Miniprotein binders against o43061. Designs and how they scored, part 20

Target 1, 338 residues: o43061
Amino acid sequence: YNHSPEIQRSVYTLTGLAPSSKMAFVTMLTVRAANGENEVENTQQDWYYNSTRLLVHRLVKFKPTKSKYPVVVLAMKGIDQWKLDQLQEDGAIVKVVDPLYAHEVVDDVNDIALLDSRWSMMFTKLRVFEMYEYDRICFLDSDILPIKKMDKVFDVHQLSYSKDSVLFPPTLFYKPRRSIFWRRFTEEFAAYGLTRDDLYPYVFAAVSDPGMWHETPPPFKDYFNAGLFVFKPLKAHYKRLMALARFPKLYDNANMMEQSLLNFAYNSAGAFPWESLDWTFNGLWARKNDLPYLKAVHGKHWQPEGSLGYDEDTSKLWWDAFQEMQTYHDQQRNADLY

## First folded at step 7 (miniprotein)

Design a28
Fold by ESMFold2-Fast, scan of step 7:
Structure a28 (fold): chain B 338 residues (1-338), chain A 81 residues (1-81)
Amino acid sequence: as target 1 above (338 residues)
Amino acid sequence: STEEVRRLIMEARLLLYLAEWLIRRGDFERALEYLQRALDEIREALELARQLGDEDLIQRAEQLIREAEDLLRKAEELKRS
């Protein structure tokens, strides 16, 4: 299902931001990621942790990419304290969160895939939706490397819902029906905090996933990558996501747990369509020709040749950035001693 | 019309999952009500998909009919057990 970004803009209003608005970049570090035991990426130990440090450095310290907004690392309970202390010393706000396992969210005893350790902690990422102390969050995976200023990522629109005028009804369904069943179903879902007035205005913006080996600029696809998204934390939206997450068969695409859930929850034909962010904020499957345009490169570029998504130019870019961070930290420690 | 078919399929998938949840909790009366609603919506989606000639949507709707019928048989069986 393909719709241009211009069509999606018609459902949004002004940004809704004030000078007092509290914005943050947020990334997530899980126990498996922190110890380098992600089964998809069994190449180098601690590289997710090292990539997280590099992301923090790029947004907090490195002048060409430094943000005026804080960086929060949501760290799963069980990560070694020295790693958390180091991230805090690097300038991040570190918040420890309890894991949210698939078996705790999904009550489906017959789904063997949900017992896979790769998927069991995917729902922990949804903890980011509980950060109600912020007015706007840019979530980004720890394998994203900022290479230019990213602060404009927060300049997205919000839908200001009117009780008398709607482009789409504020319901999970296209057409409300007047049966006793429809009323009962609506009331049941309202118990999960799906009341219209609590759900609007909302913000949800992400970058279209262009697929591997795309042109520059990449073509638009009406399916976003969940590795970077901008949203307004609302208790009602968290409750809605949790209610939907209980039913994995609801998703049209089951290949990626939380990405499938978010694409379903914010689909373009639904009550909460996603806004298209400029592709340069989330440089997926980046090649040399993309690099002059990108504000951030997304991928496990520390991995060796032959890994999914490997490219020599982006690999060199990542390793040069990592070396720059280590040099910066060494120079700062030496300055503190002398 | 393609947008309408996709919304009907999404709605039906949610209804089927809620029906399965109700079956597990022993609420067979509500489960059967949800399943009948899901079948109505899937059949509407199938008719529209055929008019559009969209083979992918036709196959998706036909698969959902099979899933709904399987759950319907299971709910009726358990209700009489």
Scores: ipSAE 0.000, ipTM 0.276, lowest interface PAE 13.3, mean pLDDT 75

Design a29
Fold by ESMFold2-Fast, scan of step 7:
Structure a29 (fold): chain B 338 residues (1-338), chain A 81 residues (1-81)
Amino acid sequence: as target 1 above (338 residues)
Amino acid sequence: STREVRKLIDEARLLLYLAEWLIRRGDFERALEYLQRALDLIREALELARQLGDEKLIQRAEQLIRRAEDLLRKAEELKRS
């Protein structure tokens, strides 16, 4: 059903979405995920690749969770071609991206020298912000399992410039408009070759990062989990993120580097505050009481009992889902032979 | 050139902002590292601004030196606690 022109304009100005808008789910498969994390303990099973296949299956084929939008797998150059071919056969759009090396991003050669060579390509994840062919992207970690339809994740509002906004987020104890860092927005952004119209309107929405033993629903925290976020790809925002990424010691947590960078870039007190997305789209540390509400569970639920965050119900849910996917693929192969 | 001085000043401003954030997080070691880099950039900018005779850029660089020195004193003081 088409809305009246007045209602269509109202919806577009609030969300930034028109009927012709291109939306996509995007996940990333890195060389580390494809071979690194499994290699020491189990060279026969690439569980991150298997989890990526399950995510694709849930969004492309499985009727209860099937999306009307495409699923793109950004694959870092170096992943085995047969894995890429399989993901494409599964129904994903596979895009191979060149690594983004630390020496192309980081200012200080001493900071680069401290990075392990295997992690020097971690900035490749910023490639998702270069997907300008889409009007809106929902990025999701490959260890997210959709269990209900997720298409409403794109229904977030676009945000415009505030006269009191700043290029870089303030701290809680910093007083805005007291230092040169709080000069007029146009002056600060112009110094980096950026304009207000290049940066706004923007979209950035994510789910609050809960504690391990959280209530249902989890309490709000002003710190989001970067395992699922919705954004509008803009070249100016990519340039801004690259500028912030020059200082890796600020983001020094090997497991959380991208999350730290994004929380800094989209800080609630800054020029580009993040919007709170419904928690059910990113179910971290999920237990049985959370499952009736969740649209997606997030965790390495293939891992055995004794693993951090292990839960019998989410483990069973993941293995049942994986078995369903295997059965689907077996049935498709058999049908093609007849 | 004037453009080169402005680039150095803008880079130093970013480093001072990040150093202040690190001080508030209790990461005094990294804050001191960033403050030293900021001071090096500001001192270069000040020398170039003096060569250009640009009074406004000289004043701006001197103001950033005072801010960096204030943050250095604060970081060293808190590090001792």
Scores: ipSAE 0.000, ipTM 0.146, lowest interface PAE 19.5, mean pLDDT 76

Design a30
Fold by ESMFold2-Fast, scan of step 7:
Structure a30 (fold): chain B 338 residues (1-338), chain A 81 residues (1-81)
Amino acid sequence: as target 1 above (338 residues)
Amino acid sequence: STEEVRKLIDEARLLLYLAEWLIRRGDFERALEYLQRALDLIEEALELAEQLGDEDLIQRAEQLIEEAEDLLEKAEELKES
């Protein structure tokens, strides 16, 4: 940017971002499974794929929501090539990733009840943490629909720590800074090549509010929804997440798959507490009265009669958006013939 | 190899961190499980480090044994309380 040095310095200090910082929106498309919420691969309509296309269209092409940042689709190996080609044509950067199977990651497969579906997809989703080429990533579930500009999601506030600050969680066996706990954290930082100032806060996300979705804004809870979060990709954090993923009994309290893992890894009492993101970026279970405030709605709004009982207005919003995308593509195809 | 010993030490350190956090949270059963696994890995790392004659790795493994034993004693003490 050609802002004054004073403004550029101010932005960098406040957000921890330089003008040269690489930022991206990232979503994930997985191979469909017969069980759970996933449909079989070769059904007549792949609504998760269609929703992914709509997300890409909203961030890449549609002027009211178009981003200046790239959109990356992490596609699990096994997705039909024509779907990948179409997403690339739509303007996404498509990166094929190898699946991470539960039996390859966990210490004891007997700790996992859902080996053939949810757990395989959950671990593959951790691939987003390997995208070290970016300075900041906003991960979005493919069932998120942007309805306003979302670029401000990257303007998260990071606190810098002084060398004199005590940032590690207290232990039941608290001792001076020479305790076993304090030494291990210091050594772990050194082993991964990290400094204290580089790490906190690591994840920004909106609170999960399954019981309060009729209220705006939702009340704060120490539990975030993993359908949209902002973070800095670092090899050390990927290694840490993979290490924690080995112990499902430690984090799988609510059977919420990767969300439980991430809430455990970044809990407020831990070494890397999550920080609140503006709730309007992740409109989980949105109702009509929420729509004027939201930048994005989050849910399977193509199925209004589903178990979550979506509002008629949010269902109409999704179908209108899908129709707009199809119209755009039809017009683009006709123009390209000349 | 020195790399293999470092992997064992890193894994043991992670387990000790998780065990201490679990002790703080009152989950003594899980903490004891992780502590025992950490000790097994540290003993393997120590044996390999001794075979390699790497004094730094030997010292690191010995330090982790002391840390693990301290945490094990505290977890057992609190479990009984």
Scores: ipSAE 0.005, ipTM 0.433, lowest interface PAE 9.8, mean pLDDT 73

Design a31
Fold by ESMFold2-Fast, scan of step 7:
Structure a31 (fold): chain B 338 residues (1-338), chain A 81 residues (1-81)
Amino acid sequence: as target 1 above (338 residues)
Amino acid sequence: STEEVRKLIDEARLLLYLAKWLIRRGDFEKALEYLQKALDQIREALELARQLGDEDLIQRAEQLIREAEDLLRKAEELKRS
C-alpha cells in the first residue's frame, strides 16, 4: 500500500554510510576497582585486560572476525603503561582519558550511593560520546567476544526532521512533569550555544536485554543492554547526557548506573528513541542453541563453568579463543628471534 | 488513549524484532508477513496518536514506519538474491 504524505515528509536514511564516513569500534578499559574487583586479591590475572586484548585480536588480526574499521581502546588514566603499550602493539589505537567522577557530574554528591567507587567511575564511560572525530561508533564492553564478522553493525538508521515538521518532538520539554529541571537544562544547554538543530540527525541503536535464560530468539524487552550500542558522537548529545546524569533519581534503576541513564535518555517514548539492533550482535546469556546465529558472545566467560550461569559451550568457546590468541602472539614473538 | 497507542507500538516493535531474526534465518516469506503486520499496527498507532495530538507518539510511530519500510525493502531484496 501507498503511504500518507505525512510519512513521506519525514527524512530517514539507512546508515549515513557516505564514502567519507569514519567508523570505529571502541571499548573502554578501566582500573580494576571500576569493575567491582579487588585489585589486591587479583593482581596477576587481570581478566578484564586479557578480555580486552582478545577483543582487539578478534577485530584486528583474527581472519574470521577481522574488521576493516579501526579499534580504539579508551584507557582510563591510571592503567599501567605496559598494558597500554601491549594493546597498541596488538593493533589497537590507544587513547587515555581522564576519569569523570560523580562530584563533577551529579548535583547532590551527599547520597550514600554516590560514594560507591564503582558508581562514580561509571560516568567515565560517557567519554565515548566525546569522540566527535568519528561518524559512527560501535561501543562494546571489553567482555564481548566476536565470533563472526561485525562490520554490518554500522548499518543503522539516522533520523532527521524538517524545521517545519510537526513530527519534531519538543526536545527541551521531554518529560514535562519535571519542567523546573528542564528550565535549568535549557539554560545550561543554551550557554554552550547548542540548539535543537545540533541534536539532529542522531543515531542510537542497541540490543534488547533479554535477562538470564531464554529461548532462541531471545524475548524482546523495551530496555536495552548498554554493553553494545551504535551511535553518532554529537556534542549536543554529550551535553544532554551530562545534564540528565546530574539527577540520578530521574532514572529509577540507579544500580544499573550508566545503562539506566542511557535507557532513560534514549527511551522509546521520548524525543530520541533507541533503534533495535539484530540480537546476534550482542549475545547476552548465550546458550548452545544461540551460538549458530551469534556474531558476538557477551559475558564474563573466563569465570569457572557454572559460575554466573554460563553454559559449558560458551566457556569452552571463550577459552579456546583465548588460547588461539596466546598461540598467535607466541608465534609472532618467535618470528622476531634471530 | 496514550496507553493504547503505546501498546500498539510495543507490539509492533516485537514484530519488527522477530522479523529481523527471521531475515537472519533466511525465512524471508515469514519475515515479510510479520513486517506487513507491524506496519499495519504502526499505521493504526499513528492515526490514533494524531487524534490525540501527541507529537511524541506521532514521531515515534513515524520512526517505526521508516524502520519497517527499510526492513521490508531489505527482505524483498534478499528474497530475490
Scores: ipSAE 0.000, ipTM 0.365, lowest interface PAE 14.7, mean pLDDT 74

Design d01
Fold by ESMFold2-Fast, scan of step 7:
Structure d01 (fold): chain B 338 residues (1-338), chain A 81 residues (1-81)
Amino acid sequence: as target 1 above (338 residues)
Amino acid sequence: STEEVRRLIDYARRLLQEAEDLIKSGDFEKALEKLQLALYLIRWALRLARQLGDEDLIQRAEQLIREAEDLLRKAEELKRS
């Protein structure tokens, strides 16, 4: 994976894990917008919720993919209580979090697009960085389906520094037209009085996002997909992310706010380069040839087969998994009633 | 300001291009999400352009509404099939 010369000179890599290390899988369930409303009380079919249940089932109950680590569902305030109760019964740890709105974070209040409720809720994913009770977290979007054991995803490296590490890289790492926002960020962040010992060692690993990929293995791109990432929760990093979030004009692509933010925060030329995870942990745009290798497939497979441009076998895999979960829960309810 | 209207129009154009790419790749749900956001922004831009009396911006916003509605119909049809 790529580092700047400054970082390469000062980096030491070890897993940093001990047998007592607390690890968790974390996913997020947000309130769906319908008919212009953020809260949806009457949903005919909440497939995001159903997909979240399937993810929980795969990591908590289904023996071929069952993890030894807990699964936490961060549920945005406003999700119906019965859905939260069901997820808890399914074996998840459910934590309700307040949404993180763009107007509470972004300094550029004049960016009209960021005031839309759909965009403002993207920052709520940053709540996962406040989970300091864990030594290492694997965040997964709720539309990820584990198909093999995932526990090795935590076997990533802990990166350290020397006294020569550069916390605030010179503006030449960034386009000159963005230098004003980088300067404002560095001034604000410096005011927190954080030391290098507050920021290092750190962990941040994710899977490269090649876009529409058909090759096995997929080509590497120095830009990761934020649908799955492994990190060490550190208060200093949460503060850094919040400070960066105030200046969205620093990111090359603001269409996916949290993904763009994280790619900028952990860019390969910066003070905190990301580690490339094995692609098999986040199977984007999966094809039939990928399935023998993948530990998890990522996609909205609750849509009819073929509508997503996926292979028949990949789509069938998701629906078979969903049916298995429904059968499991039906059998558990019947056992409890009789 | 006219600058804010132009910003809304430019962002909406990017969303329409992303939606078109998503339709071509079969991701109709994401395409519909992008298109609904684009329509919201374009309609807002149209209201502002009318307040400013900027005929060029009015015409550009109206054209984008037609383009967005065409893509929306296409995505909805393909999602149902």
Scores: ipSAE 0.000, ipTM 0.097, lowest interface PAE 23.1, mean pLDDT 75

Design d02
Fold by ESMFold2-Fast, scan of step 7:
Structure d02 (fold): chain B 338 residues (1-338), chain A 81 residues (1-81)
Amino acid sequence: as target 1 above (338 residues)
Amino acid sequence: STEEVRKLIDEARRLLQYAERLIKSGDFELALYLLQWALRRIREALELARQLGDEDLIQRAEQLIREAEDLLRKAEELKRS
């Protein structure tokens, strides 16, 4: 099935932005339940927290990457208050959210390990779609490092109608078991009584995920990486995502967490096709040759060199950035004392 | 069971109501999809009701089939024009 996002475009497309439009960068910080750990009290060993601070620093304070838009950290309830206070002092807007557990959402919990914290994290991340106070949000995983200005990421089109869209995912026809879950989803979705005006216009844009293949520029693949996406918060879309989330077998590869859910929800053949963002906003599996082009590098670059496919150049870039942030904070503390 | 048939009828009724709203808003393709799902659920309910010999449930299912077929025809005509 060979439909591109361009072919599936709505009849009417506008940016939808006005001078009064409120934009925000949003990231999420969760308790480390995935590895059976709560928060690590030693900040130097909590690299997810440290990476979150670095992301905030790059968008709020560091002049070469500083944004004119606010940065919001959605913090899962249970994170130590001192970590939240520090992020607020760093310049982030901190919003504490209640966790949303798999057993509260998923219809068939026997097929999903309730103790798998990746499922817990996926459902809590859906809270970002409830931030209706903003007209447009750029969600970023906390392991993204901005290296250039990113404000132009919000310059995406909103789609009003999708005349040429197909309502069915192409692969569903070849998998009879998934047809049962699609039926159940459709019936549940219909029960919400949502209208076209509740669902449109919408915004959903992301960067294609080429996997670990490192050509510069990366080839387009009709499957996006959910580590960075731009969207318009709409209650109807949040309800739709929650309804889909109840049927993990419908969107296949459950181990991809929210990425599988979002790719299914915004698939190119569906009623809400995704828009392709410039790849430089989400530099996946970056190599030295990619760095001159990238606005942001995405990956756990604090991990050992060579591990997870990272090279010494991207590792050095991350550690240099972290050192710059620590130096900045040390200098600010010294200034505050005198 | 009568409970299974009632569930199918209720599910189908909700699909018909949603399809009618979609027709009004001009979303004929989604309406046609939902009407086909409703018809499938109603036909299943009708078969089960016949097996149970429940005349009231048979009559309700047959009425919903007529309503769904009327909406389907209307959506097809509006999509064409």
Scores: ipSAE 0.000, ipTM 0.132, lowest interface PAE 19.0, mean pLDDT 75

Design d03
Fold by ESMFold2-Fast, scan of step 7:
Structure d03 (fold): chain B 338 residues (1-338), chain A 81 residues (1-81)
Amino acid sequence: as target 1 above (338 residues)
Amino acid sequence: STEEVRKLIYEARKLLREAEDLIKSGDFEKALEKLQEALDKIREALELARQLGDEDLIQRAELLIYLAEWLLRRAEELKRS
């Protein structure tokens, strides 16, 4: 008896979502509000906190952008309790997390050209991958402003390989040649004894990073922006990310920290390629011509006009949104008074 | 640029996935067309990566060539069966 084997599907794509699936929007609030220069804390106005409140308001209360899914603020330990209480009152689920410091993660701190606060911030952000109580998470930086409904962001295909697959053998998983750091990573990762069923199906989807002076729509680029990404929390993927994070020399080519790590971990040539989300979910460097298409605008638009190359119409849109939130809160306080 | 190389790698990976689905559906002629398109993109990516001297991108492109050639041989074998 001698016959050629039948071709088995090695990859299948379904959303993997059921009516019982638990989905959440998650943002992170850190103790120190870092601006474009990592060490400066704005003590006059906590604009990152104000922007976080606006994001919560847009997803929880504001009818044109209101989501049916919960919003979780992942708050670093040490934030003032009154700020956490206010976010809970605004309708967010607040989860306090312990910081995850670089010295606890990186194998050789002497290989890092002086640890700055960004390394600690990057590692604390990885806490989002431990939220296993959710089936799917859309992580958003706190400087993202929803301007249309965003719930369809969760309609992303999950990826898996069949155990009977003949098309993508495990031996073809991404492996940088002649890297001592890749060898150390693979040795540690292999020691976890993880199976295919621990790693698949997975979800990782993000929006291509278009650069500052992009066209409408932006051209595709095989490098995503880590300010918005959709994923399935899996303990095996968290372990993989932590193991990779130990070796910055593998992934940190552009000093973009967590973005470099995630682009390396979910690279298109590897075992876990990222899926492209519609660009309208993460409107980077938005100009007036982009606004009719966008579901969310991303940037520190509270900064003065012309700062960092932001468009005047986009900045005005952010300030109008902030004023709307203030008006909403004022009206709610007045309604609570007999 | 590294951006052009990464775009080619992403497009090639997508074409490899499409080719796999075509092989599964028994459409070997379309699968071979997609695999050839993928190989052309990967070979361009490899040449550009070599010009840039980016060892990581070179290795990624080399891995995808290996994968594409493996799928190509499999599709041709099944087409002849």
Scores: ipSAE 0.000, ipTM 0.403, lowest interface PAE 10.6, mean pLDDT 77

Design d04
Fold by ESMFold2-Fast, scan of step 7:
Structure d04 (fold): chain B 338 residues (1-338), chain A 81 residues (1-81)
Amino acid sequence: as target 1 above (338 residues)
Amino acid sequence: STEEVRKLIDEARKLLYEARDLIKSGDFEKALEKLQEALDKIREALELARQLGDEDLIQRAEQLIREAELLLYLAEWLKRS
């Protein structure tokens, strides 16, 4: 396909937002032991927690990246209270959520038996879609490091469906499935009482996933990374996502978890196509040449050099940022003693 | 004018319906011609809507860009298959 500059949508136009609109950055902190991929590791360091603290610091305190919007940490029930207290002290709004397990979401027990342990925690991430107190949310994985101002990420177009649309009537996907799962899902979805007017206008925007060792700028791919996305919380969209999540065989067999669900729900051939965010908001597989352009770097850069294919420069960038945060907290503690 | 923008949107929508039907029938070359004609009208509508500062018309034009891009993707992909 062709997404030439003349055809591409502008992400920095009026979005239907008012001055009173409530926007927030949201990240999720989960209990590691629940995924079952590895035996419980008796390590002294929780690097996911430390990365979450760094994300909070970058958006709340660090002047070069500080946001005017709040940062919410959606914390899975079972995380140590002292970790939650520390995040609140760091300036985050901490909200504890109950886990949403695969057996509570997936319709067929036989389907659950075919899923790996990663799926059990994936559904808890869907809790972010229930945050109706906000007009617009930017969800970020806790391993994202802001390196420039991020606030313009919310400048995304609100999409409305017209009764005169060429894709009318609205559907959950462009090409209907003829399987038993599709018929059952369609009947169940109709029973939910969802209408077009409940579902539109909507907002869903994300960054294209460029893959490893890409060019700068990365080429566009019609598949987004679910580690950063901007959306408008709507009860109808939450109900739709929960309805789709019941049938993993409709959206995933490749172990991409929530990313596959969201790419299916907001696919370009469907009723709710995703909007492309500027690639610099989600720097996947960041290389040295990408760094001057990026607003955020995404990856587990605290891991040893060469691990996961990360460049030395991105690892150094992360460790320097972590040291800066620790220095800030040390200075703040010293100031509070006077 | 607002009326001029709505007329361009309606004309573009008709072209997108024609392109969709051509894709369904396997006439990908004619579909691409209709999509190009539709995109020209949508681009004009979007520019005029932005000049008017009419957020509703801007959103409608942007929606048609998205629908046209989707149909263009499908036509080009199917033509190559």
Scores: ipSAE 0.000, ipTM 0.269, lowest interface PAE 13.3, mean pLDDT 74

Design d05
Fold by ESMFold2-Fast, scan of step 7:
Structure d05 (fold): chain B 338 residues (1-338), chain A 81 residues (1-81)
Amino acid sequence: as target 1 above (338 residues)
Amino acid sequence: STEEVRLLIYLARWLLRRAEDLIKSGDFEKALEKLQRALDYIRRALELARQLGDEDLIQRAEQLIREAEDLLRKAEELKRS
């Protein structure tokens, strides 16, 4: 039973999965170039794209990590078509999505400043919550490298709200008295006409964020990393997330991008507490001692100085994996020729 | 009201979690900012809980003050080293 110690206000009985259930791994490719700048895209050194190809290869083709479930790449409009074609040839399902910019989401916004900021892109990640064709999704940042089989990540529970919850949630069920920000939020959210039957049962599970350096195994923290999470796509939850995203002051001034929004939306004291996934599914700040246990490592390990708290062993692991993928593709081309 | 006190406690808990993460990441200045805001919310919650005579809320607020003070001490000590 791998769940948050604070999930006392929610009950779950079964995974809610059937043989007909459609599961998918999903990652996202965004445009790297800064919006509004006249930059030359270096396609040969697009390491985010290369890392995405490696993630696809690990889940679709590489026997030790190969999944029985599909891999979907949500590609932001503007990615070069040849990159999308290559990902599809590698075995991914490619879906092009329109970006969600801050001016479309946040009520009080300086459009120019936000288009060029980190949170201009964070809202596009919310597109993953619109994938209603799947019963369960595991979202992974494109800088995650699977090193063991990941399929058990979908073995999480359906959760329902407890009527006995005595904690005051600043979410769907809050009725504000004084604060202008809380009053505005609840009035706006009520306009969407969402009911409890639309919102439950839900699924939301993620890995606790251990911080820059940690023991093996890492200590639990009641704050998750948004680089890997498992959820059930529900239109009502997408609408709820969009409503919450409109008010950055609600989730600590949006300093931590989408991670703060999701931690607020699925906080342990709220109506939708998150379930704790085993830490081995999202190996943050991985050190050599972590590697025997991890199912996936998370970080920009192609950059020697790009990830704080990493060891040279994780960089070597990433480069060895990348070379294995290139060798696989070379062998497939040669087999097709002969 | 009881609802106001619970909201302040909820906001304080959120800020304490963020401060812990910032301390781990070495961002002590931002951690101290979050801890100051958390303490403001907790002190308001404690005063309101005392006015209401709600012993459970008083105990919860007092526990959060101790947690916040422990984190402040830790952040200040690490900032000096």
Scores: ipSAE 0.000, ipTM 0.154, lowest interface PAE 17.9, mean pLDDT 74

